VH-VL binders against q0atu2. Designs and how they scored, part 277

Target 1, 119 residues: q0atu2
Amino acid sequence: MLDKKARIRTSREYRNVFEKGKRLSGRFLIIYYVENALDNNRFGFITNKKIGMAVIRNRIKRQLRAIVREYQGQVKNKHDIVLVARAGIGKSSFEGMEKDYIAIMKKAGLFARNANKID
Short names: E, the ipSAE of ESMFold2; O, the ipSAE of OpenDDE; V2, 0.75 times the mean of E and O plus 0.25 times the DockQ between their complexes.

## First folded at step 13 (VH-VL)

Design yb7 (framework fv_dusigitumab; at its last look DockQ between E and O 0.62; V2 from the best seeds 0.79)
Fold by OpenDDE, look of step 13:
Structure yb7 (fold): chain C 119 residues (1-119), chain A 122 residues (1-122), chain B 111 residues (1-111)
Amino acid sequence: as target 1 above (119 residues)
Amino acid sequence: QVQLVQSGAEVKKPGASVKVSCKASGYTFTSYDINWVRQATGQGLEWMGWMNPDSGDTGYAQKFQGRVTMTRNTSISTAYMELSSLRSEDTAVYYCARDVGYDSGEFYFDYWGQGTTVTVSS
Amino acid sequence: QSVLTQPPSVSAAPGQKVTISCSGSSSNIGYDYVSWYQQLPGTAPKLLIYDNNKRPSGIPDRFSGSKSGTSATLGITGLQTGDEADYYCGTWDSSLSAGYVFGGGTKLTVL
């Protein structure tokens, strides 16, 4: 579980990211990211009803939080990042989501190496 | 079966623009980013940028910011690279290449176009 | 000039082993996996090695890759005349301007 200080929690915080942040799309995820004035990163998660029933949406959120938590230490600091799940994510494996996250974060210049891969 | 077929050679004057096409086949066009790489005669490979055919998102190398535009037409599975304000130093072979980043989380180019020669001369 | 540094040229006789080095920094080779490309004269580059040491289908096991720290190495054993080509290393760079970077290339001559 992500610490409270590492989470985007308010509608105002989300709006700020959407309005002022940059947007990049992966295969299963869209990320919005913007610099913040803090010493830490904050993450938000959006799972729309188009993904499926609440049970599915909650599963996706748990998986995305697990991915973000796993690589949290490798993300460049002072960013607010919102992950928006795309419609096709419900059919994706956890590994597929993870690879998509890694790729999109690298393209955004926010992420370095996949620490789970053997070098 | 995966193929990237590029448009023919171009000859341009300094200050003009060139637009090179890259038609993809043998796979789902929107599932893989297209990258552009150029190579001046007798020189090494130079990465120019990436384009996501699904979203249209792009990322350009700093050297080409403001001069390069990467686009796509999904209906014909074709990627485009336009370079403006051409200079003699832009004379090179330009390649499109498929990126497997979304499949692996790692960036490398598993399929390449045959290359397009662009000559810039007065 | 190139972000990744390679020797300009290497040479060896048929049947011998050659190695091509690729030196980078903590923002590229130190942070991500290295790929290698073979470019035969007058042709487009071809993927030779990915993820530091993996071979695509069709690439013989004479070709090998390794990575340590901020450096990578391509190994070619049982050198053949057909191996005469330019070889490029490449990887993703996560510096201020994220993007792919290539080495300067190495010309391999088979004596």
Scores: ipSAE 0.910, ipTM 0.955, lowest interface PAE 0.5, mean pLDDT 95
Fold by ESMFold2, look of step 13:
Structure yb7 (fold): chain C 119 residues (1-119), chain A 122 residues (1-122), chain B 111 residues (1-111)
Amino acid sequence: as target 1 above (119 residues)
Amino acid sequence: QVQLVQSGAEVKKPGASVKVSCKASGYTFTSYDINWVRQATGQGLEWMGWMNPDSGDTGYAQKFQGRVTMTRNTSISTAYMELSSLRSEDTAVYYCARDVGYDSGEFYFDYWGQGTTVTVSS
Amino acid sequence: QSVLTQPPSVSAAPGQKVTISCSGSSSNIGYDYVSWYQQLPGTAPKLLIYDNNKRPSGIPDRFSGSKSGTSATLGITGLQTGDEADYYCGTWDSSLSAGYVFGGGTKLTVL
């Protein structure tokens, strides 16, 4: 699980990322990201109803949270980052989502060596 | 088989622009990013940037930011690289290359176009 | 001078072995996987090694790769005259200007 401080929780926080942030698409994910004024990163997750039923959407959210947690030590600090699941993500594997995340985070310039250590 | 076929050689004057095309075949064009790499005569490879054919998203090397534009036409599976405000040091062979980042999470270029020679002379 | 440092040239006789080094930093080779590209005279580069040490289909096992710390090495055994080419290492660099970087290239001469 992501720490409570590392979660985007309010509609205002989400709107800030969508309105001020940059957008970058992968195969299964879209990320929106913007610098914040904190000492840490915050993550948000969006699954559209077009993806499938609530059970499917909740599974995808859980998988994305696990991926983000695994790589959190490599993410440059002081960013709010929203992951938006694309319509085709329901047919992807965990490995496929993971590789997509790695690719788009690198292309966004959000990964760095020793940004945060993974414990 | 995967192929990337580029447009023919170009001769340009300083200050002009050039647009190089790269037609993809043998795979789903929108599933892989296209990168552009150039090589001046007797010099090494220089990465210019990447372009996502599905979204149109791009990331440019800092050296080319403001002068390069990478686009595509998905209906004909073709990527484009346009370089503006040309100068003599832009004389090079320009390559398109497919990256496999979405398959592996790691970047390398598994297929390359044949190259397009661009000569900038007065 | 390139971000990744390679020797400008190496030479060896047919049948011999050669190694080509590629030195980088913690923001590139120390962080990410290394690939190698072969460029025969007058041709486009071709992927030779990916993921530090893996060969694409059609690349013989006399080509090998390894990585240690912030350095990578391409090994070529059983040298043939057809191996005369320029060899480039490449990797993703996660520094301020995140992007792909190549080594300066190494010209291999088989004599």
Scores: ipSAE 0.791, ipTM 0.911, lowest interface PAE 1.1, mean pLDDT 91
ESMFold2 (binder alone), look of step 13: mean pLDDT 92; pTM 0.948

Design yb8 (framework fv_dusigitumab; at its last look DockQ between E and O 0.52; V2 from the best seeds 0.76)
Fold by OpenDDE, look of step 13:
Structure yb8 (fold): chain C 119 residues (1-119), chain A 122 residues (1-122), chain B 111 residues (1-111)
Amino acid sequence: as target 1 above (119 residues)
Amino acid sequence: QVQLVQSGAEVKKPGASVKVSCKASGYTFTSYDINWVRQATGQGLEWMGWINPDSGDTGYAQKFQGRVTMTRNTSISTAYMELSSLRSEDTAVYYCARDVGYDSGEFYFDYWGQGTTVTVSS
Amino acid sequence: QSVLTQPPSVSAAPGQKVTISCSGSSSNIGYNYVSWYQQLPGTAPKLLIYDNNKRPSGIPDRFSGSKSGTSATLGITGLQTGDEADYYCGTWDSSLSAGYVFGGGTKLTVL
């Protein structure tokens, strides 16, 4: 579980990211990211009803949080990042989501380190 | 079966623009990014940027920012690279290449176009 | 000039082994997987190695790749005349300006 200080929690915080941040799309995810004035990164998660029933949305959200937590130490600091799940993510494997996240974060220039691969 | 077929050779004057096309087939066009790489005669490979055919998102090398525009037409599975304010140093073979980043989380180019020669001369 | 450094040329006789080095930094090879490309004269580059040491289908096991720290190495055993080509290493650079980077290329001559 992500620490509270590592979470985007308020509507105002989300709006700030959407309005001032940059947007990049992956296969299963869209990320919005903007620099913050803090000493840590914060993450937000959006799973719309188009993803599926609440049970599915909650599963996806748990998986995304697990991915973000796993790679949290590789993310360049002082960013607010919102992950928006795309419609097709419900049919994706955990590994598929992970690879998509890694790719999009690298393209955004937010990843400093390689993904959790065996070198 | 995957193929990238590029447009023909171009000859341009300095200051003009050139637009090279890359038609993809044999796979789902919107599922893989297209990258552009150029190579001057007798020189090495130089990465120019990427485009996500699904979203239209792009990322350009700093050297080409402001002069390069990458676009796509999904209805015909075609990517485009336009380079403006051409200089003699832009004379090169330009390649499009498929990126498998979304499949692996790592970036490399598994399929390449045949290349398009662009000559810039007065 | 290139972000990744390769020797400009290597040569060996048929049947011998050659190695091509690729040196980078912590932001590229240090954090990302390396790919290698073969470019025969007058042709487009061809993927030879990906993820440091994996071969695409159709690439013989004479070709091998390895990575350690901020450097990568391409190995070619049982050298054949048909291996005469330019070889490029490449990887993602995770610096402030994220993007793909290539080595300067190495011309392999089969004696």
Scores: ipSAE 0.906, ipTM 0.951, lowest interface PAE 0.5, mean pLDDT 95
Fold by ESMFold2, look of step 13:
Structure yb8 (fold): chain C 119 residues (1-119), chain A 122 residues (1-122), chain B 111 residues (1-111)
Amino acid sequence: as target 1 above (119 residues)
Amino acid sequence: QVQLVQSGAEVKKPGASVKVSCKASGYTFTSYDINWVRQATGQGLEWMGWINPDSGDTGYAQKFQGRVTMTRNTSISTAYMELSSLRSEDTAVYYCARDVGYDSGEFYFDYWGQGTTVTVSS
Amino acid sequence: QSVLTQPPSVSAAPGQKVTISCSGSSSNIGYNYVSWYQQLPGTAPKLLIYDNNKRPSGIPDRFSGSKSGTSATLGITGLQTGDEADYYCGTWDSSLSAGYVFGGGTKLTVL
């Protein structure tokens, strides 16, 4: 689970990301993202009823949280990021969701590293 | 088989614009991003940007910000790259290429168009 | 002045080996996987190596790739005259100006 501090909590916070942020779509995911005024990142997750029954939606949320947790150390800091599951996500494997996430995060410039740093 | 077929060669004057097309076949057009890469005569490859054909989302190389526009028409599986305010330095072969980022999480171009020669001369 | 540095040219006799280097930085080769492209004279580039060391279908195993730190290497054994081409490394650059970058290209001559 993400740290309490790393969660987008309120509808106002979600709305700020949707209205002020940038949007990028992959095959299974859409991300919305905007700089925040904090010293950390925050993540939100949206799965709607069109994706399927509650069991399916809960599975997808767990998978997305696990993916975000795995890569959160690579995310450029001070961003609010909302992951929206697309209707076709139920056809994806965990690895398919993971690759999609990596691709859109790189294209968004959110997986960023200083050129002179050594890993 | 996957194929990307580009529009024919163009000759332009400085200050004009050019729009190159790239028609995709043999795969689901909206499932893969199209990238544009150019190559001046005797020079190396230069990446210009990408477009997601499903959403219309784009990302442009900083060098081309403000001069390049990438679009698509999904009903005919065609991507477009328009470069404005042309200069003689824009004389090059322009390629479209399919990237596989959504399959792998890493970016590389598995299929390329045949190239479109754009000549900018006065 | 490409972001990734390759030697401008290399040469070797038919049947011999050659390697082509590609030097980058922590934000590109150090962070992301490397691909290689072959461009035969007058043709579009063609994918030769992806994910540092994997070959697409139809590419023989005499083409190989490797990555160490911020550098990548393309190896070609059993050189044939049909291998005369320009070779480019490429990768995503995850710096603040994120985007794809290519090496300057290496002209291979088979003598």
Scores: ipSAE 0.787, ipTM 0.912, lowest interface PAE 1.0, mean pLDDT 92
ESMFold2 (binder alone), look of step 13: mean pLDDT 93; pTM 0.952

Design yb9 (framework fv_dusigitumab; at its last look DockQ between E and O 0.68; V2 from the best seeds 0.78)
Fold by OpenDDE, look of step 13:
Structure yb9 (fold): chain C 119 residues (1-119), chain A 122 residues (1-122), chain B 111 residues (1-111)
Amino acid sequence: as target 1 above (119 residues)
Amino acid sequence: QVQLVQSGAEVKKPGASVKVSCKASGYTFTSYDINWVRQATGQGLEWMGWMNPDSGDTGYAQKFQGRVTMTRNTSISTAYMELSSLRSEDTAVYYCARDLGYDSGEFYFDYWGQGTTVTVSS
Amino acid sequence: QSVLTQPPSVSAAPGQKVTISCSGSSSNIGADYVSWYQQLPGTAPKLLIYDNNKRPSGIPDRFSGSKSGTSATLGITGLQTGDEADYYCGTWDSSLSAGYVFGGGTKLTVL
């Protein structure tokens, strides 16, 4: 579980990311990211009804949080990042989601190293 | 079965623009990014940028920022690379290449186009 | 000039082993997997190695890759005349401007 200080929690915070941030699309995820004035990164998660039933949405959200938590120490500081799950993510594997996240985050220039891979 | 077929050779004057095409087949075009790499005569490979055919998102090497535009037409599975304000130093073979980043989280190019020679001369 | 450094050339006789080095930094080879490409004269590059040491289908096991720290190495055993080509290492760089980077290339001559 991400610390409270590492989470985007308010509508205003989300709105700020969407309005001022950059957007990049992966296969299963869309990320919005913007610099913040804090000393830490904050993450938001969006799983809309197009993903599926609440049980599915909650599962996806839990998986995304797990992925973000795994790699959060490698993310460049001072960013607010919102992950939006795309419709096809419900049929993807955890590994598929992870690969997509890594790829899109690298393209965004937000981190480099895949900590789960063996050199 | 995967193929990337590029457009023919181009000859341009300095200051002009060139647009090279890359038609993909044998796979789902929108599922993999297309990268562009160029190679001047007798020189090494130089990465120019990536383009996501699904979203149209792009990322360009800093050297080409403001001069390169990567686009796509999904209806014909074709990627385009346009380079403007051409200089003699832009004379090179330009390649399109498929990226497997979304499948692996790592970036490498498993299929390449045959290359397009672009000559810039006055 | 290239972000990744390779020797300009290497040479060996048929049947021998050669190694091609690729040195980078903590923001590229130190952070991401390395790929290798073979470029025969007058042809487009071909993927030779990915994920440091994996071979695509069709690539013989004479070709091997390894990575340690901020350096990578391509190994070719049982050298054949057909191996004469340019070889490039490449990886993702997460420095100021995220993107893919290549080595300067190494010309392999089979004596």
Scores: ipSAE 0.913, ipTM 0.956, lowest interface PAE 0.5, mean pLDDT 95
Fold by ESMFold2, look of step 13:
Structure yb9 (fold): chain C 119 residues (1-119), chain A 122 residues (1-122), chain B 111 residues (1-111)
Amino acid sequence: as target 1 above (119 residues)
Amino acid sequence: QVQLVQSGAEVKKPGASVKVSCKASGYTFTSYDINWVRQATGQGLEWMGWMNPDSGDTGYAQKFQGRVTMTRNTSISTAYMELSSLRSEDTAVYYCARDLGYDSGEFYFDYWGQGTTVTVSS
Amino acid sequence: QSVLTQPPSVSAAPGQKVTISCSGSSSNIGADYVSWYQQLPGTAPKLLIYDNNKRPSGIPDRFSGSKSGTSATLGITGLQTGDEADYYCGTWDSSLSAGYVFGGGTKLTVL
């Protein structure tokens, strides 16, 4: 579970990332990211309607939160990062989402430490 | 079965631009990024950047930022690299290469084009 | 200077073993997996080793790779004249200009 201060929570916070941030697409995920004025990172999660019903979308959000939590120690600080699930994510496994996340985070230059899992 | 076939050699004058093509076959073109790597005569490999053929997203090595543009045409499975404001030091063999980053989370180039020689001379 | 440091050349007789080193930093080899590429004279590079120590199909067992800390090593046993080539290590670098980096290359001469 992400800490409360590590969550993007309000519509204004999400809007700031979409309006001011950069965007990179992977196979299953799109990330939007922007520097913030904090000492920490914040993460947000969006599933689109094509993924399925609310139960399915909530399950995918939980999987993405678990992936972000696993790698959060490697992410450069001072960023707001929104993960948007693409319609094709339903064809992915947890491992597929994880590898996609690692790849796009590397390409965005957002990892500061080992890209492998922390201990 | 995977193959990357590049356009032919080019001779250019300083200040001109060059556009190298890389046609992919034997796989789903939009599933993997294309990277561009160059090599001056007798020198090592120099990475130039990546391009996602599905989204059109790119990331360029800082040395080439502002002079390189990487694009694609998905209907003919072809990637392009354009380098502008050419200088004599841009004389090199230019390679396209497929990366598997989204499959593995690790970047390496499993298939390479044959290379395109670009000569920049007065 | 390349980001990853390799010896500029190595040599050995047919049938012998050589080792090619690749030295980097915590932002590249220390943080990510290493690949090796073989470039035969007049040809494009070819993937030789990925994920530090794995061989693609068609690469014989006499090619091996390993990684320790911020260094990686390519080993070649049973040297053949056809192994005469340039060898490059490569990996992702997570520093400020995040991107792929190659070693400077090592020319292997089989005498």
Scores: ipSAE 0.708, ipTM 0.891, lowest interface PAE 1.3, mean pLDDT 90
ESMFold2 (binder alone), look of step 13: mean pLDDT 92; pTM 0.950

Design zb1 (framework fv_daclizumab; at its last look DockQ between E and O 0.89; V2 from the best seeds 0.78)
Fold by ESMFold2, look of step 13:
Structure zb1 (fold): chain C 119 residues (1-119), chain A 119 residues (1-119), chain B 106 residues (1-106)
Amino acid sequence: as target 1 above (119 residues)
Amino acid sequence: QVQLVQSGAEVKKPGSSVKVSCKASGYTFTSEYMHWVRQAPGQGLEWIGYINPSTGYTRYNQKFKDKATITADESTNTAYMELSSLRSEDTAVYYCARTDEWYGYMDVWGQGTLVTVSS
Amino acid sequence: DIQMTQSPSTLSASVGDRVTITCSASSSIGYMHWYQQKPGKAPKLLIYDASYLESGVPARFSGSGSGTEFTLTISSLQPDDFATYYCQQFDSYPLTFGQGTKVEVK
């Protein structure tokens, strides 16, 4: 239900995260993130054709959305966050992507202090 | 057929300026960022900066911040780089290169423009 | 700034040789690319994200590494492979290239 408001929608919004944000690389993912002026978080997802055919790219995006949805309540508010799929992501399991997401979000300091106990 | 075509070689005197052009074809000009890279004779590659062609937003290597000015003209699908207060050490081949902003590989390069600064 | 240091600067080799080029980062990086440049020509993308071949690149090329150490390997050098090779990091600004490794005929 909150998914609609939690989406980065426009090219300008995506490029603001790239131009103004910080980035961190994980094993399968790169994240870009920047503080926004809203009361909530927004998430965006990037793939390109080098990571695979459209069927593979769509599956990856669906899996990443599911991971984000599972942990969204533990993410510090007021951030725009873009998840970029690395070329090797198609060989990852859902669990592998999930572990990578948790690790990189902890490294970025984006989990709330109480959420530090998730691992 | 994606192509970047640069303006021709230039011979300039010290203290003058030069403006190198990079005309894009075969893709939507504003869909990718444009970078500039220099290569002094017999030397390696050195990143100058980039431009978001749709907004004009730029980022520079601090080494070139007071030397180079990068612009773009969406109506002609052309990026420009102007070098000011030319000195002999500015003699180099200057390349434009297209990149996907999220992944940062330069997948299409212009042919290069030799700028020679000599008395 | 992240400095990328390539070794060796120049490498003399014969057709058929196995060639290994290293790229060392001054701090840990997670994302880097390799380029090939022939004399008088623009660089071209060879390997992206450390180990993935760009379209049209022969299978004799491979890349590996993580953290601070990356390698480019040519399993059996061909005449077309005499060129200069550059690594490039895309972790932090300014973007930086290694100084280049020239692979030349022995």
Scores: ipSAE 0.807, ipTM 0.913, lowest interface PAE 0.8, mean pLDDT 92
Fold by OpenDDE, look of step 13:
Structure zb1 (fold): chain C 119 residues (1-119), chain A 119 residues (1-119), chain B 106 residues (1-106)
Amino acid sequence: as target 1 above (119 residues)
Amino acid sequence: QVQLVQSGAEVKKPGSSVKVSCKASGYTFTSEYMHWVRQAPGQGLEWIGYINPSTGYTRYNQKFKDKATITADESTNTAYMELSSLRSEDTAVYYCARTDEWYGYMDVWGQGTLVTVSS
Amino acid sequence: DIQMTQSPSTLSASVGDRVTITCSASSSIGYMHWYQQKPGKAPKLLIYDASYLESGVPARFSGSGSGTEFTLTISSLQPDDFATYYCQQFDSYPLTFGQGTKVEVK
């Protein structure tokens, strides 16, 4: 699981990312991102009931957290990043989610130049 | 049971101001953003702006930045939109609409408020 | 600003007809929503995120598309479907709507 310090936890923190950040839409994900004043990145995850039952939503969040953990060390520092699950994500494979995450993060320019697991 | 109820129709003189209200019920008022949209007679929909009722944070369409002021009162679950320096071109039906900030669809609308500006 | 252009502006059809409305965006967008509006009434959400039906919306409605081209389809037009339809993007601010497509009785 993501370290506590690497997680967006409060509503205010989430709202800050939404209101002040940029966003990009992928096939299964929307990312909102903004620079923070910390020495580390923080990640947040958003799902809604339209994705499916609680069991499905929890599965999606668990999968997204796993993806974020895998590539966490390759993301540029000092960002708050919120992953919003789109309605169709429930029909996606884990690999599909991962591919989408990588694609939108690249498009956002959020991977470090020296990242070696993004290709 | 979720609904938005707006104030009644207004008839105003040019140069005057009007304040339209939108009372929310059936959900947590501060959990969703409130948008305002106008529709001139026989015309389409035009986005004015939104407010976060929890913090008071607003975002405006630049076209309306000097025309509309959006506010919210958490204690009464009511959002407001004030239009200043009214002109005939401001004649329209004004809608409030609830949206999930992350997904951007407006799933609940007020019934609309007609504002007529005439000499 | 992202301009949304619907086609056609007016569509005359009969009950039972297959109706297709197109919405073109001036640039590629990630989110498209569709609304239905009847005279004297507020808009009603029909489809969100291009292809998902809002709760309570009949299955004869469907949406598709990506990038700059999106479509709303009514497989078999019913009397209750004569209305004006709007597309809306939530990709960037300001939020913008198409000019509307009026579906009227032929």
Scores: ipSAE 0.696, ipTM 0.910, lowest interface PAE 0.8, mean pLDDT 94
ESMFold2 (binder alone), look of step 13: mean pLDDT 94; pTM 0.955

